# VH-VL binders against q5qx64, part 17

Target 1, 184 residues: q5qx64
Amino acid sequence: MESESHWLWLFNTESGKLSVKLSDTDVFDTPYKPSQLVNIHFNEQMMDIEDATTFQIVSETLEAYPADKMPCAPQNAALNATAWCRFGRPQMPQSWHFQKSDISEWPLERRLCELNSGFDQGLFLILDTDDEFATCLLLSEGMQLSAIKSLRQYHVIKVTLNRLLPATVDLALSAQSNWGQQLA

## First folded at step 5 (VH-VL)

Design s8 (framework fv_lacutamab)
Fold by ESMFold2-Fast, scan of step 5:
Structure s8 (fold): chain C 184 residues (1-184), chain A 123 residues (1-123), chain B 107 residues (1-107)
Amino acid sequence: as target 1 above (184 residues)
Amino acid sequence: QIQLVQSGSELKKPGASVKVSCKASGYTFTSYYMQWVRQAPGQGLEWIGWINTNTGKPKYAEDFKGRFVFSLDTSVSTAYLQISSLKAEDTAVYFCARSPYRLWFGEYGMDVWGQGTTVTVSS
Amino acid sequence: DIQMTQSPSFLSASVGDRVTITCKASQGISSYVAWYQQKPGQPPKLLIYAASTLQSGVPDRFSGSGSGTDYTLTISSLQAEDVAVYYCQQYYSTPLTFGGGTKVEIK
């Protein structure tokens, strides 16, 4: 699946959520409601080249993994990632939900990570990072954070880099890979 | 508009120090990384490193660790490259360039470049 | 370090020709590739990023393609103003690394 210059951002009249019109008969709904988004004062807006680029790169990245090891379809994750990168409201860090790792520097080539809440360990796509924080999109079908709080699939959170854990799927595909050396 | 303006050419003796400046205008300085690239006479492009303009944290390529130091003066939107203990092999044009820090599109593509600063090290 | 092997080093073609420059990474770089144009005495100019996204203001005769380890810059119809050295660059992993450059001249 490739993005097209004619794909449109719009809001689903039934769900109220941000959607992508892929064709006259195919509309993809994101889970993102207007209160989670910024710069959304439009009825419909064309995807630009940055949107298309984000979709392509995320799709290609996730498609490199075996389908049976991914908790979501690559194209679905890529559309949600593109939506958040374009319109997502900036997040405050919520690092307190997650156990610390020994990692002080994250290799920029690693786009998947895991976070451990003590209740669950979830797989995330890193949408944005710098030397302090990572913005992470949940790929797992859900993740329990505490006795009373859970994240739904495609929820976005921001955490400090010392919460990121190597993705198990990356370790499996890189047989004999020294993950610790990549972080050095 | 959006531009990076670098300091003028420098002629130095071996063992001296040089400090190249790169002044940004037309955009929010701290929203972009500042990268440094070198080009020796007749040679290709070589990455020196980058500095996070918001945190001040630098990263250097291995060959440039020690003698090369990045710094910032955010009050005047200026980045600096200092080279100590200059060697003849440091003779090159030094470029600064900005890049967005976004993982999925253009975050390390250098879309705005300074004009370059020629540093000549000769006895 | 990721090595970027660029070919050819030199290319001479006629105005109107289709020109292809290739770049091979020593490992997969997930389309984190930029292409730059440098004319004598000038800084490099970004043409393409994310392997295939055209930078604003760049003529549409320039295009990028590729995936994995193999990437290509294409000029669909070479113009006289395109005489320059072209560089690929990976930004998948630090240190960021450039190809050796391809000098494009008109016959």
Scores: ipSAE 0.015, ipTM 0.578, lowest interface PAE 6.3, mean pLDDT 87

Design s9 (framework fv_lacutamab)
Fold by ESMFold2-Fast, scan of step 5:
Structure s9 (fold): chain C 184 residues (1-184), chain A 123 residues (1-123), chain B 107 residues (1-107)
Amino acid sequence: as target 1 above (184 residues)
Amino acid sequence: QIQLVQSGSELKKPGASVKVSCKASGYTFTSYYMQWVRQAPGQGLEWIGWINTNTGKPKYAEDFKGRFVFSLDTSVSTAYLQISSLKAEDTAVYFCARDSYRLWFGEYGMDVWGQGTTVTVSS
Amino acid sequence: DIQMTQSPSFLSASVGDRVTITCKASQGISSYVAWYQQKPGQPPKLLIYAASTLQSGVPDRFSGSGSGTDYTLTISSLQAEDVAVYYCQQYYSTPLTFGGGTKVEIK
């Protein structure tokens, strides 16, 4: 009831980006501009129970990984994920040429994946999925897609499920993960 | 107003086929999965499967593969469950329900249900 | 398949009582649990999703809790209209599976 129940969505007057007011002295800026968002006709809006739930689940998911194996702070990623889940404009699949995966069915419990552009391999958080596509948020500090195109941290893309690769960090946690058995 | 309206009750003989309809209104049909659940007389709820209304791709629980077939007519926002070669054990109320595939919101959950279609198989 | 074991199968309580219903999953399901209420002759109604998130329009006397394999539905002050069968459901992995149900009646 204390922390998340008092957090507010608002827009940073200088950057124009969606932000979260955590306290009178602490404001978190997302990288998301109004053109990337929907349902944003407010000056200030309280985080509801659904927002708090999303934040908790994402934070706990990422905190389960060793800090030295993650390219981002769990709470920062969780705030950005919560912002996109609440207000993100639906993504259309783009003509990205990611390398194919050998995985026929992606396990619902696996929230991290990697994508390989041939130029770089990035770590992503899966925000949303159906039987064809996954909406993925970049956790890595950047990812090169081609000779001239790169994704910035926390950028959201939509890709086909057959491009999702197991996250290296999940494979490394074999004692707590049966990911290798699922792949077999 | 969001609602799912199912077709009326059916009385069938063993070996016959039945096709149950589920018509959606008040929301974008292709933005939500359609789930199918059955309930035998005096028994609990049992998941049959789901169909992605955007792609038409179904997924069935193992016990329901073969005789149970999901289909769609997106032009009239309607999902169908067809059961072939009916057996007495298929006697149940069949429900359709709307589900979301968004995982982080807790939008997985069947928030809108049809009223149910009773299918009775007896000789 | 993930088995959901629900208890008790039946309970009888008085108006104003606190009622608790439990669900145990055969493996960890990371809070991907929904709770449904079904009244005689009606379809199920979603009460709770993500183990603890109350569905819009559901009275605040209903609450959910739990983690890992153990989940609980609580009705803080039972009302006459709460007579129903309650079901838990996991949506962590397909096939989706329901608990066996708990029939709640008033003394």
Scores: ipSAE 0.017, ipTM 0.524, lowest interface PAE 7.1, mean pLDDT 86

Design t1 (framework fv_barzolvolimab)
Fold by ESMFold2-Fast, scan of step 5:
Structure t1 (fold): chain C 184 residues (1-184), chain A 123 residues (1-123), chain B 107 residues (1-107)
Amino acid sequence: as target 1 above (184 residues)
Amino acid sequence: QVQLVQSGAEVKKPGASVKLSCKASGYTFTGYYINWVRQAPGKGLEWIARINPNSGGTYYNEKFKGRATLTADKSTSTAYMQLSSLRSEDTAVYFCARSGYRLWFGEYGMDVWGQGTTVTVSS
Amino acid sequence: DIVMTQSPSSLSASVGDRVTITCKASQSISSYVAWYQQKPGKAPKALIYAASSLQSGVPDRFTGSGSGTDFTLTISSLQPEDFADYFCQQYYSTPLTFGGGTKVEIK
């Protein structure tokens, strides 16, 4: 959806999770509960220009990929990413056992990455990076981390930069581009 | 209304440290990176580092790693840069500037700048 | 590090002139280029982001263009307030890097 006029942040009265009211009859639920969020002392709060800008950027970025190669609808991922960028509690580094990457420089334009747990390989949207870590939002429908632990779609984690793998969809669309050149 | 206001001029001796401040107002402080950029007299701009005030996560230009330390205080919407082991070549005007995250306003570059703090290092 | 080579280092122009400044990246950086104006004793002011998008409040005589490695800032009809230094900057990869600057002086 291209119009963000009158969209409201609120908390679902039944689930307790953060939601976006798109119209009187259409409410989008995020998976994010209050304990994962900050600055949430409101009943309803209008989506502002910064929220609208984030939604537009993420939507356009993901819409550039073939729909049949993406594990999620672009607008749904964009709403969740906007919610996390607005209200997400900063993630602390966790002890994750992901496959090491040999990529020494991650280009700022490459917003998708994959992580390999040994049990599963998931597609993630990169929300932020610092000199040691990337904050990543899971786009895949789920990701197994171990025999007893899994990530749910749209879960946000913080991982070391040396764990980021090139997204298969980026390689398929631009094998001889800058991204392909950096790998080769 | 959106502003970054920096601390006043500093004069230091070689080997000293300096701590500069950058106070944000008129926007959500935790929604934007704060970058630090310097400019030596008559020279170009050089990027030092950036901080995410929300997470405390930092990215340093390798040239300044180990000498520059970025911090941010959410309660006062103020970013700080400490530069240690000062040398004469550190004499410059130091700017803070906001930029968006990779997805959140990342495309805007550095759209709001502080007025600059002059640091003079002399014997 | 990505090196941004800016040219010319200086130019002299008259009010009403068309001014062109170029910036070349040492590797492809897509459209992740910003342009800044700096007047003596002042902080840089953002003019252009994403190679060609005008910052809010900036006059439309300023135009950015280019992609990949070659970028241009054009001032279509130079005004008295446009005599300043201009810098390009890439934000494709860290460390963020600036061009060496172009001084636009009155002829």
Scores: ipSAE 0.269, ipTM 0.720, lowest interface PAE 4.2, mean pLDDT 87

Design t10 (framework fv_barzolvolimab)
Fold by ESMFold2-Fast, scan of step 5:
Structure t10 (fold): chain C 184 residues (1-184), chain A 123 residues (1-123), chain B 107 residues (1-107)
Amino acid sequence: as target 1 above (184 residues)
Amino acid sequence: QVQLVQSGAEVKKPGASVKLSCKASGYTFTGYYINWVRQAPGKGLEWIARINPNSGGTYYNEKFQGRATLTADKSTSTAYMQLSSLRSEDTAVYFCARSGYRLWFGEYGMDVWGQGTTVTVSS
Amino acid sequence: DIVMTQSPSSLSASVGDRVTITCKASQSISSYVAWYQQKPGKAPKALIYAASSLQSGVPDRFTGSGSGTDFTLTISSLQPEDFADYFCQQSYSKPLTFGGGTKVEIK
């Protein structure tokens, strides 16, 4: 993907999902159905400068991680994050599925977190926070919440801040840098 | 093009409540935080609270928590702040201002401001 | 709360002068600093965000610099329209906090 110039928001006629037309022959489907979205009464809508900025920042953030440590392609996650930030319907909290953390305040610089359902521990991108909640996009290929409920990749949920766990990938990179210093 | 337009001046008695409005136009209302900031006559700026119009999620300065209430109406692209139990020291100009998600968590500076609403609290 | 200590509180300058205003944060705030200009009776106008990024439409004589705890706003060649109050603001931690302001007055 070379350019956000001329990218269009539209709905895919086959899948029914929100999509981004990248070129005449290349259409990216988000997993988001109209029922999950707001402000979608259009046939086609140009990606604006705010959308392009969101895409670029998310892409750059995820690209900073080693590819073998990430469960998703950075550009795919960035397109889905941009779509949710622009059109996503507000979520009701689902905090009861997740283990409480001991972290009293989440550091601003940490954009990745994990949530532990007891069945699975998933990696999430934090899209937004307020005084009580975080809105989190699943980066893992899936996440089991209970015996009968699972989240699909790129599903967005809302949880209280006291459910956020440090991302294992951030901890692993910190350990790796410490080992590099010792080898010198 | 991009602008925030605030409601007109208010004069209130101590103990009353006031509800101020901030109408957004020229941009996607749900894509930006709306902050509320006040300035007492001849004094500096004081941050009160912010709201995410998309989620309804809020963050309050603890000094105003319990007295300030932020809401947003997506259908009219309008943000509101209600301030209760008014005191003479609440006499100030109240501004709304948008901030973006570009640095996550709304940490992008406040780039568009309303013109301000003067609130006078007097006996 | 993070305290932003702004200096000087006021300064007198002539058109063409280089003006420097500083802000010191009570703890490290990376680059999460914005600068605003305010004229009497008007709303603040954004000048700088992310410590050093110029807002669209703002003249390039305005420059922001710094990281961590020490931040500076510089006006390289003061113009008549630049006589105003200036404020720094941190967005690293809630509550968001402003510096006490600097009044730039004609000499």
Scores: ipSAE 0.023, ipTM 0.587, lowest interface PAE 5.6, mean pLDDT 86

Design t11 (framework fv_barzolvolimab)
Fold by ESMFold2-Fast, scan of step 5:
Order: C-alpha cells, then sequence, then structure tokens
Structure t11 (fold): chain C 184 residues (1-184), chain A 123 residues (1-123), chain B 107 residues (1-107)
C-alpha cells in the first residue's frame, strides 16, 4: 500500500473531529474530537512514515483474521488506531470496570485482548503497553461497562495489565502455539 | 541516563558454559526487548536472540538454538544469556541492546547498547 | 533468513565529502531498517531507525532513505568524528540480520 503517502490529517469543519483526507473525494472521519487529542495545532498535516507504517501493520494484522470473526473493517480500525497513536491524549486508568485476569504476564507481541465488564466482553486492539498498563482501542461495535455507562466503537481506554484476557480469536487460530500452552 | 551495564570479561575452556548479565536502568525494563548480539574479532555483528522481559518469551537465531538460553529478572532489571558447549569460534564481544515494540512497528532498531563483554574460549 | 547486502565494504574519504552507503535486502522489509555507527573498541551507536528517522542526538548530516529492498545512508559533509564502521540492520523478521559493514577511513 503506497496510497497513504499522499494522505492528510485535518479537522472536519462540520463535525469538528479529526479526519484523514484519502483523496480529493474521500475523507475518513475518526470519532476523535480535539479535546481527546494533543499536538493538533495545524490546518493540514501530511501522514508521515511512522503513521503510514502503523496503518499498514495494523491493517495487515487485522486482515489476517477471518472477516466473519472481526467486528470491524480492518482499514477503518487501522485508520482510527493510527490517529490515536499519533495524536491521542494520555488516558487515566479505568480498571475498576473490568474483572481481573488470571494472566500473570502479558506477552508484548500479543496485540488483541478482551476485557470483561460483567455486562459485556469486548474485543480490543492493544495500542501500547508498559509494565503496569495497556492502552486499548475497542474493536467491538459497543461495550456496556455498567448500568449507566457504555463505550462506543473505537473508544480508547487504559487498564492495568491484570485486566487483559486472551482474545478468543487468537486462541482459535494459534491453538498449538506457545501462548496457548503457557496459559494452561 | 538510560543505560545497560554488562558483566566483566570471561575466559573459558572449550566445552564449558558462560552466563553473561545485562543490567538495565533509567527506563521501564519490561517495556522493551533485550537483544543479544556478538562480534568476533575483526568481524561483523551477529544477532543471537531476544527476550521479552515482561512475558519471558524468547526468539533464537537457529544457529544458537539449544546452546543459548535467555532469561530476565524483573526484580533486579537484569537480563541474562547463558551460552553452553563453548567452542573457540565463540570467542567474541557479546553485547546486549534494547529495542522497542510499542508502536506496532515491531522491533525498529536497537537504540541503547551495553558496553560489551569479552568472552575468550581458549584451549 | 533475510540477507542484508551492504556496499561498499570500505571507502576512503576526506573531511567535507559526501558519503553514500547502500544496503539491499533479499526480500521486501518495508521500512524496517536501522543504521549504526561503530568506533574501535566501542559498542554500536544508533543513527537511524525506520529507514529514515533520525535518532535523538544524532547530527542532521546523517540521512537515511529507501523502502522495500533498497536503502541508503548518506553523510552530507563528513566530519573527523565520522570515520568509523557503519552497519545496516533489518528488524522486519527474525532472525534479525546485519549488513556486512562499511569502513569509512581517511583518504
Amino acid sequence: as target 1 above (184 residues)
Amino acid sequence: QVQLVQSGAEVKKPGASVKLSCKASGYTFTGYYINWVRQAPGKGLEWIARINPNSGGTYYNEKFQGRATLTADKSTSTAYMQLSSLRSEDTAVYFCARSGYRLWFGEYGMDVWGQGTTVTVSS
Amino acid sequence: DIVMTQSPSSLSASVGDRVTITCKASQSIRSYVAWYQQKPGKAPKALIYAASSLQSGVPDRFTGSGSGTDFTLTISSLQPEDFADYFCQQSYSTPLTFGGGTKVEIK
């Protein structure tokens, strides 16, 4: 994919949200408003090499999964993930909404996880992790957290690593892997 | 201030094993891979293996599979490489080096290196 | 394994010269190339990552370019401290592999 070399970050004047201009006739609107973002003092900004690489890798990662088992279009998720990685404001942890995991250590290379609120179990893309926390983007079309709170698709949250559950789809595709064996 | 400090020089006989250490400071140890790379006298760089200190997951260059063993101790922020069944051709400087994985790039470079540990295998 | 072929193996240059080093991958590795400088008795020092991104603290006379299979490191105006060995490295796939190195020495 060479198409992203001419893509532009901009703000949609009608919606106010961060957008990607893919061509003169095609604009992709992210769900992210300026209050959720940092380093956004521009009218237009070209997608750089890191942005393009993030988009391609996320797209290819999600495209490797069967389409009928993914709750979103890979390119849409990849554009939103790229937008958040580039401009997303650091999040405060919201771990109290989610059940604790039995996983003692999360493999850095595992990029999909699930979180269980007791109301829903949602599929997330891990955008970043360290020794305490993971920043996760919701791939599911929505997720109920409590009687009065829900996440919209592509919402980004931060949780402690002990909330991450193995993605069901990963276990199905890599049943014989070391990851499946270590979960025992 | 981010740094990797390696253990001192080792002299071993053929057939012995050696265990090298690499102590990390100034960053979150579990957020980065630790790579092991060697360089024989007057030669180029050769990648041995990497470890994810968070998961303990390892990847080995097939040339070293079964002889190299990587471990990491989170409590001391220290990575280790044990190399067994040493041969004269294992005489080299061994480096540890940090690489990132946080932005979906995978490993995109080793930005912080230890000073190296000289291992001499003499018969 | 991905083979990284680096050229030239050595070159002689004078202060102020423009130096170009090339690196070819045996298959497409996108932008997963790093460049390192190594001086005698020292560990390698990172110069470039992601093919073209300058490592913090590295002078802007160092430039990386390329994608896919063909990569270049350029030093626009060689300084006395730039006489060293240079290595490319791919991080696209394990095992990680280095180019054979280029020695930049005084003419």
Scores: ipSAE 0.017, ipTM 0.505, lowest interface PAE 5.6, mean pLDDT 86

Design t12 (framework fv_barzolvolimab)
Fold by ESMFold2-Fast, scan of step 5:
Structure t12 (fold): chain C 184 residues (1-184), chain A 123 residues (1-123), chain B 107 residues (1-107)
Amino acid sequence: as target 1 above (184 residues)
Amino acid sequence: QVQLVQSGAEVKKPGASVKLSCKASGYTFTGYYINWVRQAPGKGLEWIARINPNSGGTYYNEKFKGRATLTADKSTSTAYMQLSSLRSEDTAVYFCARSGYRLWFGEYGMDVWGQGTTVTVSS
Amino acid sequence: DIVMTQSPSSLSASVGDRVTITCKASQSISSWVAWYQQKPGKAPKALIYAASSLQSGVPDRFTGSGSGTDFTLTISSLQPEDFADYFCQQSYSTPLTFGGGTKVEIK
């Protein structure tokens, strides 16, 4: 999109959170506070080509799913994912909240996963993976981790790869697909 | 202007270690993976590992796990690979190459490569 | 590990010829294939990404095609600068793996 070339990163003076100025009258607030972010020594900063590409890829990816099967608006998730990919502080693992899975290898192509806390099973967008961990952004409206702890929508966590479960929406959309067959 | 510049040739004895550098310029260093790939004389390409410079997170080919160590210095936009316990079969040209990690746009392969560093292991 | 089997290992061709190189993955990898050109003493140069997308600055005589397990690189009218080694590479899962290479040499 050409409008992305004019979008600006800034901090909302009322909320203190990272925001994106989309137009003179339209500002999108992320849930991310300065304490969760790095490389934020600016008053305003233009969205660059990598930011625009990240937004477009996430938007297109989530828009490919039926709207009634997704717990979030694709463009909102895409703006939050772009914000985290640009400025998010590296996370410490929180794997102990989640049940182990039997999956030994995660296909790099699969960007949606689920995590099971025993209280809820939430849908996540995978932002990055390494040998041991995945960085995951919550797409569900919330997720209970314990009797006293919950994640808010768009919260980012880091978990070991052996916590990742195939996304139900991927399996349902592609019941007879290669993804299901590769797991089997 | 997007460029990866690698350190100069190294000659090492068996059992030694070597540390190679890869300096990035012309792009956001923390927005892309840096991959390390080697090529023995007259042979094909072999992927060693990759690092996310933003998080420090790494993926290693099991063949090199325990011998290769990847690091990145954000302040100088420089990636490093240390390879220990060198053997004669480690004689190769070592390349660094960027690939995207911001979701899927960078999973399309390695679009920018360093010029290569020759490592010779001989007694 | 995903094995990428490339064929032929070498071929001889003349300027103006149509050249095809194939690459077969040991399992389905969607479209997550890139193609590289390498000249003696040089780093590989990216030609194709996502199986069929041309890298910026690469001549349109290079075409990639395929999905799943079978992929092809085609050079529609071989030029003198195209005599080189060619490699396919999958990025579907780690470890990333390359084909064995195809040497395109003068007839």
Scores: ipSAE 0.311, ipTM 0.745, lowest interface PAE 4.0, mean pLDDT 88

Design t13 (framework fv_barzolvolimab)
Fold by ESMFold2-Fast, scan of step 5:
Structure t13 (fold): chain C 184 residues (1-184), chain A 123 residues (1-123), chain B 107 residues (1-107)
Amino acid sequence: as target 1 above (184 residues)
Amino acid sequence: QVQLVQSGAEVKKPGASVKLSCKASGYTFTGYYINWVRQAPGKGLEWIARINPNSGGTYYNEKFKGRATLTADKSTSTAYMQLSSLRSEDTAVYFCARSPYRLWFGEYGMDVWGQGTTVTVSS
Amino acid sequence: DIVMTQSPSSLSASVGDRVTITCKASQSISSYVAWYQQKPGKAPKALIYAASSLQSGVPDRFTGSGSGTDFTLTISSLQPEDFADYFCQQSYSTPLTFGGGTKVEIK
């Protein structure tokens, strides 16, 4: 189901838990800790038109990919992406975990990327870019960064643009697509 | 009501700098990029740069890099553009315009525009 | 930089006419095109985004089409308030670039 004007953001001020109330019996929990979110002072707040639009576009973007090639349900990723875009706190870069890429310019239309830690290669949704950095949401079920550190699914990190690798699932959409492999 | 309100007209001498403001209201300021676009008299539109008000992250057109500086103040929901080393060619109307969330910037254009600020550079 | 070439640069039309404006990108930009209307002394007004999606509050006589390199804005039945300048804009790659504009003037 697409986002509707009656969907609610729920915030438990005691626990710091952010959720989305989809219906009277359906609540979606986000994994984001209070330290990762801007200050939230409501218990309930209506999802606005911008939130609904973000959810719909992310869902449609991810649904274009074959389900067997994607590590997550599109709607779950879209709800978490919408929550981060609305309430996520700016992140400090963690580029040092990741292999440098040889890509000189990242195309703005490419919303998926991969990052390689040397231990694992994860699929990410790009939430934002600027001249130097990309903010990336992990779509993979988990990603090992080092012997002692791992990212959980839907964790958001910030990396320099020279860490972004082409997403292999972009190549899987079409036999005519040569992006990624040609650039890497 | 969603709106962007810009500062008043400026007259500057060559070599001076100017700082323009763009005050947002009626929406969540940190949820949208703010773009700066100029239009010389009788000419077309030229994109200068954009800022993410939440992170302060910027993207500059290389033509203006080093001369244009974008900032944003979350407490007042106001974006700023400073343009230095002004030349007569910088005489133009300067617009601020918002574009939707980061993820889908490419699917959407700039949907809300300020009224524009006229900058005249003359000796 | 991606160059956006609009044609015609100007046209004369009467109320009720069908008006077509084209925009060509110097490279493929998928559907990352917006269209704007600008009246003298005013800021641009968004009409179309994602090549073919109508902005809220814009009359349905405005339609956008195209993908790749060739894009079209059509006004199916020109009204008195439609005499204005029109611009296309790509958001596929930075710097964002605009077409040179098309002036739609009264015949």
Scores: ipSAE 0.109, ipTM 0.660, lowest interface PAE 5.0, mean pLDDT 87

Design t14 (framework fv_barzolvolimab)
Fold by ESMFold2-Fast, scan of step 5:
Structure t14 (fold): chain C 184 residues (1-184), chain A 123 residues (1-123), chain B 107 residues (1-107)
Amino acid sequence: as target 1 above (184 residues)
Amino acid sequence: QVQLVQSGAEVKKPGASVKLSCKASGYTFTGYYINWVRQAPGKGLEWIARINPYSGGTYYNEKFKGRATLTADKSTSTAYMQLSSLRSEDTAVYFCARSGYRLWFGEYGMDVWGQGTTVTVSS
Amino acid sequence: DIVMTQSPSSLSASVGDRVTITCKASQSISSYVAWYQQKPGKAPKALIYAASSLQSGVPDRFTGSGSGTDFTLTISSLQPEDFADYFCQQSYSTPLTFGGGTKVEIK
């Protein structure tokens, strides 16, 4: 793969979705259409230092997990996370689809969480948090929310912090840590 | 040239409220968190709260929750902190400081600081 | 809340000395530690982030190390402009918390 410093943001002329040009022959398509994005008044724009940093941190974070337990390629998730962090439109909360957790405070070190809709339990990457909410990117192939609604892989949602569940992969890797011990 | 410029000194009576400003320039305002930190005369640093200017989302230190209110105006690249029900113990220099990137706040420290605003609470 | 215990609270040193300041977290915080320098009447200046990464523009005589609960800031050859207060800070969990500070004074 070519260096992140040479990557370009652009829009796919066929699908209309945001893409990343990695080289003259390699283009990565995100699932994000213009209506989901802000500050997109360009034909082509270079990836900046913040974008490169975001991609590197997310890639390294996800690569630390066993490949067998990840529902997506780390680099693909990292490109989509970088795209959303750069251009994603702020989300309105959709907490009512998810069961409440008994976790009183979310550790900043834990970047993965699960959400339980009652129909499915999906794995998410936490992109950002504040006092009440988390912005979460779906890593699972898909997630059913209700009889009539489902999320596609890499869909971004906003939920209250009391909906976040510990990721099973974090519990397995951190069973002897404070995180694993507190939840046991 | 990245900088944060804060509003001027304030003198208030006990029970009053004060609103401080922090104007950002030289960078993308919505790409970083703005923290508020105070320092009482001759004392150490105490973190009050932070805001994400992109979403308006806030984190408050429980000690200041209900008294401190953070806001941000994207059009002017200015962050604000209002502190209500002032007490003599609130006499301090108040700093604003940016931290990290939106995705991984807290991974990086507070790299750019305002010059500070002195707030004096006396009767 | 995570308590950051910084030592010593003050030290006296001469130009050219090696100075070491330590910071202990009340629980494991990985590498989420930053170090700041503050001179009288001025805002703090960032020196180190992520426990060991040097902030841009900061002289390489400043080094940070540690992980988990124990962290150190080292100044390899103290310069006249280094006489100041120094603070550690954790960013692992809110509320963000600072150490009590170390005053580095001239002998």
Scores: ipSAE 0.028, ipTM 0.623, lowest interface PAE 5.2, mean pLDDT 87

